# Ledger of designs, part 39: VH-VL binders against Vacuolar sorting protein 39 (VPS39)

Target 1, 267 residues: Vacuolar sorting protein 39 (VPS39), of Arabidopsis thaliana (Mouse-ear cress) (q8l5y0r16to282)
Amino acid sequence: PARIDAVESYGSKLFAGCYDGSLRIYSPPESSASDPSELHQETYVLEKTVAGFSKKPIVAMEVLASRELLLSLSESIAFHGLPNLETVAVITKAKGANAYSWDDRRGFLCFSRQKRVCVFKHDGGGGFVEVRDYGVPDTVKSISWCGENICLGIKKEYVILNTANGTLSEVFPSGRVAPPLVISLPSGELILGKENIGVFVDQNGKLLQTERICWSEAPTSIVIQNPYAIALLPRRVEVRLLRSPYPLIQTIVLQNIRRLVKSNNAV
Below, E stands for the ipSAE of ESMFold2; O stands for the ipSAE of OpenDDE; V2 stands for 0.75 times the mean of E and O plus 0.25 times the DockQ between their complexes.

## First folded at step 16 (VH-VL; framework fv_benmelstobart)

Design r5 (from q5 with light chain E55Q N93D; at its last look DockQ between E and O 0.73; V2 from the best seeds 0.00; counts 0 for: pae E 2.2 > 2)
Fold by ESMFold2, look of step 16:
Structure r5 (fold): chain C 267 residues (1-267), chain A 122 residues (1-122), chain B 107 residues (1-107)
Amino acid sequence: as target 1 above (267 residues)
Amino acid sequence: QITLKESGPTLVKPTQTLTLTCTVSGFSLSSYYVHWIRQPPGKALEWLGVIWTGGSTRYNAAFMSRLTITKDNSKNQVVLTMNNMDPVDTATYYCARDYYDWPGVEYYFDYWGQGTLVTVSS
Amino acid sequence: DIQMTQSPSSLSASVGDRVTITCKASQDIDNYVAWYQQKPGKAPKLLIYDASNLQTGVPDRFSGSGYGTDFTFTISSLQPEDIATYFCQQYDDLPLTFGQGTKLEIK
């Protein structure tokens, strides 16, 4: 049981990116009879370990289903063909990248490394071409596309990088405790984290609405699965409807979840 | 119409536990952070801690071992508890509301309570 | 902890005078400074945030400036109602810390 730093799903399978650089593929048990109307908490079975998938820990992964690619972030950013996991491209300039954002509509990748933000475009084959490279004033903590521009969390601030001319426009300060967190919505607007609250802004960084989404604690990450927002908190996962007043739908306590999986005879 | 009001004992003996209640009106504790700040006579204000909308707290490390901040949203109350009081803890104690408007949660204060002087003496 | 050193500790000036109060931070805090007015027996009132931005409803004779470590609060033309204690606060990092205060009196 290697330390797992990234998780992603593809079809019925679960991909786990491990600290040792291996990729582990899990499948549900074969031919289990289950009532389709009931929730079943079943364990996935390790199907395959791809040793040496990367030389460094796999920090993040994303399935790009429209292009049959898996994006992985480790020492650099790499793209792998699905389902065979053959390496299609490695973005050598992304060596040491700490954050990225993928724009699936346009096939654009942006990533941050040190004090740089770089943009690459998928060229239609297996390759990527550099489009732009920008200097920024400090290390980027969070990055996301907002339309054709890029929203950045730097130090304790949010800024929008205009990709046409490289200028930075200030939005507002982030939290004093929690690092900046930029989340794009399917509509193209953003949620910007400020401690435990999420502030909704348009693609220009202007307040979209006065009501905020409020989590119990400061999220470390948020995933949008319309109509839900799913936040990872220090001790739990919270699921809220992405509609005012953003009611809490479900809480998954991390301790309880791990205990259920470990027991596996109580479900 | 937005108000904060500190209430509790004005005299506490050394080693006793202080409990102060901040009662708020005109805003919801589910939307605003509330802080506790004190001012010893003739000295600078000292930030004690904050309680977030979700109930999480952050404390000044100098007081963390003996300080607890709790709240009850339905009662509009934020409660400060401070153990093992000493004469140096004599101060005016304030509760204050964190700024919320655009963009919100700034760690400076748009409304303060009037303060309550707590004297620690035998 | 970030120390805020405020000077002077007290100040006496005439109506119409320009009054200047300074705060010096022990480290670079960008512009994360607020200034408050506290009249005797009253709650503090926010005047300036982000070093130079005037809070809504505050008279424009009040102003602030500074970036980094050195911050200045100015009353351009002192009025009788400005008798108060003024203090700065940093909010770059926790714990939040305050200047010692400047007691302003009219001659």
Scores: ipSAE 0.562, ipTM 0.791, lowest interface PAE 2.2, mean pLDDT 86
Fold by OpenDDE, look of step 16:
Structure r5 (fold): chain C 267 residues (1-267), chain A 122 residues (1-122), chain B 107 residues (1-107)
Amino acid sequence: as target 1 above (267 residues)
Amino acid sequence: QITLKESGPTLVKPTQTLTLTCTVSGFSLSSYYVHWIRQPPGKALEWLGVIWTGGSTRYNAAFMSRLTITKDNSKNQVVLTMNNMDPVDTATYYCARDYYDWPGVEYYFDYWGQGTLVTVSS
Amino acid sequence: DIQMTQSPSSLSASVGDRVTITCKASQDIDNYVAWYQQKPGKAPKLLIYDASNLQTGVPDRFSGSGYGTDFTFTISSLQPEDIATYFCQQYDDLPLTFGQGTKLEIK
């Protein structure tokens, strides 16, 4: 089977973006599909393979439920209608993009390519309009909306990009081992990763707490499912309570895990 | 007051395993990274590895195959284990605390143990 | 690995002299350089971090500068108590690496 590089959930279905550019759709057994509130040990079955969904490997996907769109990151950023998966829009300027962040509330997309950060706005239909284009000092490794601003991991530091005036504000240096990791919280605050440490900052990059989250290892991704923070570590998933002192709740040992996805009280 | 102190054998035979313990005081191992660094007599310092607050480790690749660092936060102890010792491994071994400036880790060292000279000889 | 080439290996100067030590990194490491003083039989003592920041409690006759690949450590007026070996260290990437050291003596 093809290597899966991206995963997303849509209703009860699972979308798997593959290295060969195909999209595989998995469905739960019929007996369990009708009652998602029940906990079942289920074996998902391959329902459909969409060959040639992308010409390049699918790196990331995100379901935009409020807009009935699927965002895919591959050669560029594309939007597909749900559930039919027809291509609705392609952001041509996003060719070569390596990271993106979607603001569902405002309908804004930001993405990085090379040393540029671009902002597009959904026009309410099937189109997107470019609204901003910023130059930054170095290649962006991580990007996330933080209110009206954008938090960037550039090289080995975090900065806040003020979208109103284009100015950059330094937050703090990132770690030396783990790449920058920016996690948005529902409150609008961010958790910024420094090795195995999570630091809380506001939308302006101000440190909010003296307390920090300490993982057993540097996470590659974190999913927020209040009241829990769920981190993907190299060989396990670690669940911590998102309240001081952020105690460890559960460890799940997994083999060859690559992605965490949040969906309807499930991960 | 902040202190680190190395303890263990000062004489090791070739091919044997070295075990050193770093006992810390004045701070918690759950809050600071701790490094091991050695210095052969009259030579430069060599970074061996680090143990993070969460217990994970990173090692110098030159020693990775025979080096293990562990810790017990409740005992305020970090332990270095190095296998297959050779006379070339004769050195003063230091444990050092990673410099802490909120919010995080810097990878230079503000507090050191006094060091312990380990001689590898038959 | 990032190599830190330190120069000179040894230096003799008089009390009151200006002393300069240099370190060259094998690649661009921004300002991620620390300087240490090590007296005989003692552990290294942190003097400078981030290439130019003076550690708390360290006399202001000590200073550091540089960015990228070339770094300089300076003692503006050498004192008798400054007899020691000095080391630079990079912390841009693992493994952490040190310069060869500069043994400083007073004439």
Scores: ipSAE 0.828, ipTM 0.917, lowest interface PAE 0.6, mean pLDDT 94
ESMFold2 (binder alone), look of step 16: mean pLDDT 92; pTM 0.937

Design r6 (from q5 with heavy chain S31D, light chain E55Q; at its last look DockQ between E and O 0.63; V2 from the best seeds 0.00; counts 0 for: pae E 2.03 > 2)
Fold by ESMFold2, look of step 16:
Structure r6 (fold): chain C 267 residues (1-267), chain A 122 residues (1-122), chain B 107 residues (1-107)
Amino acid sequence: as target 1 above (267 residues)
Amino acid sequence: QITLKESGPTLVKPTQTLTLTCTVSGFSLSDYYVHWIRQPPGKALEWLGVIWTGGSTRYNAAFMSRLTITKDNSKNQVVLTMNNMDPVDTATYYCARDYYDWPGVEYYFDYWGQGTLVTVSS
Amino acid sequence: DIQMTQSPSSLSASVGDRVTITCKASQDIDNYVAWYQQKPGKAPKLLIYDASNLQTGVPDRFSGSGYGTDFTFTISSLQPEDIATYFCQQYDNLPLTFGQGTKLEIK
């Protein structure tokens, strides 16, 4: 079984981007797919594995549902058609990028590579145009749009990059164990990781609410699919309702995936 | 009122397993990290480990091979288990609550238990 | 592991004196230092966090300063109830580590 570095959802399915460059697709049991309330409680099973989806490890993914595209980050940033996963575009200037954020409302892409943050925008005709390039003091470990600005996890801190002038404003320190993790909500507000705890902040980094979402372990990635938050943990995936008290809905144990794959790949 | 209280045996023989229970009141174990720290007589405090709100643990590597921390949120209890006790493990054992303020957990301690002295001798 | 070297190990002072205790970290730990007071037979009590911030309910005669590797803790005017051992703690990295302590006595 392959290490999973990225998770995303599409309809009733879950996509897992693996270190070996493969894409794993998980779905609910077929008999439960017609009942939306049953989907919230069902255990997902491996449907298929797309070997060789990318040449390099899949670092991050995002489903652009309104555009029927899967955005992937591996060697560069690529766009794939859904449901067939054909490659439709590659952002060649993002080669070597380690993180990205997509602003669907404005058609803006930002990504980080080394100690740089770059911004591209969709030109309306199927291409992307470079807008800005910023220097930052260290390698960006997590990145997300917050309004027209960009929230960054650098070292053990969260900061907000003002895209108009390139200045950085402090938000707060991240965890001592887990690296920073910035997650955008559909509202444009953020979840900032602090160990296994997700802190809700507005687009200025100010406390949005006192209630926290708590995972069993520090997630390496979180995907928001209302009303769910889906977290990738070292040995499992957890699904929680994105509503206080954020109850655990489902757990998928990754150590047994090869057994599920063998049963699902029967002739 | 926020309290933590350690309980368990005060005398343990070498090679035996120590089990200590930290009973908490005035806060929920689903909201706060709890740590175990010990203090050998006349010596510096030693951090043993932490249990996170979600139940996962992080241990001091010096003790990891014989240390287990578990909890039961419904019973308001955090349990320390240390195997193969040795006279050098004689110490006062504390449980302590991680500071919880904006933006979350900080790894310093705002409330401590009274501590329980555990003596390891034949 | 980050070593916290605390000095002096023992200190005698008179009521009303200004008392200063130093901790040195073996590497840069930013301001991630807490200071505790521990009276004989009692658990530690948090006084200072983030090197210089006073915990609520702690008298303002206590203060702290420092950044990087060198940290100081000060009692501006020693009171009889301040007889205790004082410890620094770093929380930049796990494992969390403590200074050896400074035993403060009244002359």
Scores: ipSAE 0.575, ipTM 0.805, lowest interface PAE 2.0, mean pLDDT 85
Fold by OpenDDE, look of step 16:
Structure r6 (fold): chain C 267 residues (1-267), chain A 122 residues (1-122), chain B 107 residues (1-107)
Amino acid sequence: as target 1 above (267 residues)
Amino acid sequence: QITLKESGPTLVKPTQTLTLTCTVSGFSLSDYYVHWIRQPPGKALEWLGVIWTGGSTRYNAAFMSRLTITKDNSKNQVVLTMNNMDPVDTATYYCARDYYDWPGVEYYFDYWGQGTLVTVSS
Amino acid sequence: DIQMTQSPSSLSASVGDRVTITCKASQDIDNYVAWYQQKPGKAPKLLIYDASNLQTGVPDRFSGSGYGTDFTFTISSLQPEDIATYFCQQYDNLPLTFGQGTKLEIK
């Protein structure tokens, strides 16, 4: 099977972005599609393969349900209509982009390309307008909206980019082993990763809590499914309660896990 | 009072396995990373590896194939195991606490054990 | 691995002298440098972290500076109790690495 580098959920379907630039769409059996609350043992089946969906590997995807769009990160950032998957827009300036963050409430896209951070706004008509372009001191490794600001992992530190004036404020140094990891919480707070530690900060980078989340290992990704934080570790998934003292709820040992995706009370 | 203390054999034969125990006091292993560092007589310090609060480890690649670090938080002990010892491995072995400043660790060391000299000889 | 080239390997100075030790990193490591003092038969003691921050309880005659690749450790006025070997250490990347050390003696 083709190497899958990105996964996203759309309704009951699963989208798999592949290294070869193809998009594979998987569907549940017909009998299980009607009630997502039921536990099913049936295997998802490949419904469709869209060859040549991207010229390069699909690195990430995100369903923008409120806008009926699929965001894809590959050679550039593209938007596709759902469910037909026609290309609606391509952000040409995002060619070579390595990270992005979507603000669904405001309809803003930010992405990083080398030492640049760009902000685009959805115009409501299927197009996007460039709003801001910032220079930053080093290559951006991670990016996330935090209110009206943008949290960046630059080199080995976290910073907040003030979108109004372009100024950077240092939060704290990241770890040495794990890449920077910024997780947005529904509350508006962020969890910033430092090795196996998760630190809570506000939209300005201020530390909010004296307690931290401590994982058994440095997570590669974290999905928030209130009241739980679900972390992908190299060989297992840890579920912790997203309340102090953030106790371990469950460990799921799985082989060759690459992606976690949140979907309507499921992961 | 914060203390670290290394214990174990001070003499090991070639090809044998070294097992050292670092017993800590004054802090919890659930809150601090602990490192192992060694120093051959009259030479520079050499970082061996670290064990994180969650139990995961990172090793110097030079020793990865024969080095294992484990811990028991309830016993306040970190254990170093190094296989296939050679006279070149003769050194003072230290365990050290990673400096902690909220919100996290920094990978320099504020507290050290006194060290234990391990001689590898026939 | 990041190499820390420390110099000099040894030096002798008089009480009250200004002593300077340098450490050069093989690549840019920002300010992720620590300095240690090691007395004979003892474990190293942390003196400086983040290139220039003095560890709590350490006399202010000790200082550090530098950013990027070149780092300096200074004793403004050497005291008899400062006889020791001093080491720099980088913590920018694993594996952590140390300088070769500088053996400091008093004339």
Scores: ipSAE 0.760, ipTM 0.885, lowest interface PAE 0.8, mean pLDDT 94
ESMFold2 (binder alone), look of step 16: mean pLDDT 92; pTM 0.939

Design r7 (from r1 with heavy chain M64E; at its last look DockQ between E and O 0.02; V2 from the best seeds 0.00; counts 0 for: pae O 11.9 > 2, placed apart)
Fold by OpenDDE, look of step 16:
Structure r7 (fold): chain C 267 residues (1-267), chain A 122 residues (1-122), chain B 107 residues (1-107)
Amino acid sequence: as target 1 above (267 residues)
Amino acid sequence: QITLKESGPTLVKPTQTLTLTCTVSGFSLSSYYVHWIRQPPGKALEWLGVIWTGGSTRYNAAFESRLTITKDNSKNQVVLTMNNMDPVDTATYYCARDYYDWPGVYYYFDYWGQGTLVTVSS
Amino acid sequence: DIQMTQSPSSLSASVGDRVTITCKASQDIDNYVAWYQQKPGKAPKLLIYDASNLETGVPDRFSGSGYGTDFTFTISSLQPEDIATYFCQQYDNLPLTFGQGTKLEIK
């Protein structure tokens, strides 16, 4: 079986990006009609395999529903039309990119490549225009839009990049055990990971709350599904209420968890 | 008051199918997970499987091929079906409620049935 | 599967004695451990959850500790009514698994 490195949801279908560069599309059975408020099991069937979707492993994917595009991160950042999956655009300058963040409201893409952060804007059609190019002092490990600014995890430190003037503001160290993790909240706030702790900051890097989210372990990823924060831990999924004092709601015991993906009222 | 009670045959012949029913009272199956656990005489407890509030199930892989758990929320009943029974399957079978502290769900057990001894013998 | 190795298999102690039972997990399971008491002919009764939290209504002579792989269950002062078999259980991952049990008797 092919190794799956990326997962994304499109309607009722699931997209699986594989290590071999193929894209597998899975569909639910016709009788699938479950209450999203309850835990349920669905059996998906492989509908289609698109071989050679990418020349390199697919690292990440994101459906841009408002634009009917699929963003893929592999050798570079590419955009594909939905549902046909034809390549619409390739960001040549994003070759070697390791992280990205999409601002759906404004139609902005930011990505990191080595010690560079680039910003592209969707032109409303099939094209993208470069609008900014910033140098940063070290390798970017995590990146996220935060308002009009960009939050960066550089080495073991969080910084805010002011997009208007290119200045960097230090936030705080990310810790020694876990790599930086930047999570955007629907409220416009960010959760910044420090080991097994999540810290709330605004778009300027100011601490907003004294309360912290305390996970059992340092999460590798976090998905926000209000009112819950769902964290992928090394051996399990932990669900916490995204309200003070952020209590543990559920531990989901699953085996071989690799990715968390947010869908319509589902994860 | 919360109660669980197992019912069904106490004697099963080899290769036959075991069907046990867990009848619950004092709580709704739409709100709680229910597990099946067995214990051979003088031995450790073995987790068989769980049925979630939405009807989804998870089974111990060791029994998955011959185990089915279903429920009827309106009847307050959970049913365990295990095929191809063998003398090694002789055990006390328990249904147990998953611990619940709103809004949290946890995979340990606060309430148990009294258990029913099922003997598999020719 | 996660193995829970419980020790000892059996022990005998006097009333008033401190009793200690251990459970070792085959991998790191944080604090996702429960302890049960089972009397003859009865279903198990939950005593401890999350390795160290005492279940409501359980006497405070019962306690639990541990994090990671090594867990301990303790009765500070053994009482006659404590004669039972005790089991540890992990709920870090499926399938849920139990220790072998410790049969406790009074001298």
Scores: ipSAE 0.000, ipTM 0.523, lowest interface PAE 11.9, mean pLDDT 91
Fold by ESMFold2, look of step 16:
Structure r7 (fold): chain C 267 residues (1-267), chain A 122 residues (1-122), chain B 107 residues (1-107)
Amino acid sequence: as target 1 above (267 residues)
Amino acid sequence: QITLKESGPTLVKPTQTLTLTCTVSGFSLSSYYVHWIRQPPGKALEWLGVIWTGGSTRYNAAFESRLTITKDNSKNQVVLTMNNMDPVDTATYYCARDYYDWPGVYYYFDYWGQGTLVTVSS
Amino acid sequence: DIQMTQSPSSLSASVGDRVTITCKASQDIDNYVAWYQQKPGKAPKLLIYDASNLETGVPDRFSGSGYGTDFTFTISSLQPEDIATYFCQQYDNLPLTFGQGTKLEIK
């Protein structure tokens, strides 16, 4: 079966970006009744495979539902219309980008490539315009918008890039083991990873609260789905309530959830 | 009053397994990293490993094959287990708390136990 | 592993003297260096972190400097109670590693 490197949801459907550059689309099976009190573990059924969706592995995807677009990161950053997946734009300057952040409210895209951070703006007609290009002192390992500025994980530090003047302000060191991980909250505040600890800071990198979210191991990624924080750990997924004291709600062992039903349903 | 105290045998024979317990007071193991560090007589300190707040561990590769660190948050105990002890493992063993100040996780230490000398001899 | 080479290994000085101790890292570790004082029969005590910041309650006769690979620890005016072994520690990468120590004696 095709190795899946990126997953995203759109309505009831699940999009899976594969290592071979194909996009698989899964739908839930039709079911009429379900007891609300019971937990359902169900396998989505393959609806469609889009072969040759990209020439390179699809590393990340994001559904921009308010704009009916799918953002994909592979060789570059591309935008596709939904639901038909027609290519609307390709950010040519993002060839080789390793990380990005989308600000849906403003229609701004930032991405990192080598020792550069670039900002593009959606013009509302399916096009994108370059706004700024900044030099940074080293390869960016994690990037996220924080208000109108950009928080970066570089080497083993967190810094905030002021988009108005290009200056960097130090926040604090990241962990010694895990690479930096910047996560934006819906409120615009941030979670900054420090080994297995998530530290909450405001948009200026200052103390937001003393409580920290604590995972069992260092996450490689975290997704915020209010009221939950969902962390991918080396051997499992942890789901915690995004309210102090951030209790563990669920643990999913990766071996149980990494298997997809192989099907021949590509019409 | 923040304290750490190492306890366990002070004499072990070669090939035996050493088990040391660090009992902490004045802080929660759910909030702080705890490290084990040893000092052979007349030699530099050697970092052995750390247990994180979530229970995962990182070990010095030189000891990884025979070293285990565990904890019990409810008992305020961090336990070091070292297999296959050798006379060169004779040292004072310390547990130490990772530095306290927001945001935490500094990998240097504000509180140490008094240490316990473990001698490995026939 | 990052090697921390500390010198001198032993030092004798008079009360009131300026004392310097150096640590050299085997690779660039920015300012991720701490300095400790260890008196005989006692656990180490943190004096300096981030190469130059004094820990709370540490007298200002103690200081540190350096960035990259070369680090210096200084006692500006040696006091009788400063008899101890002093050592550096890097925390840029695991495993954490320590200098071999400098035994400081009063003449």
Scores: ipSAE 0.701, ipTM 0.870, lowest interface PAE 1.3, mean pLDDT 87
ESMFold2 (binder alone), look of step 16: mean pLDDT 91; pTM 0.931

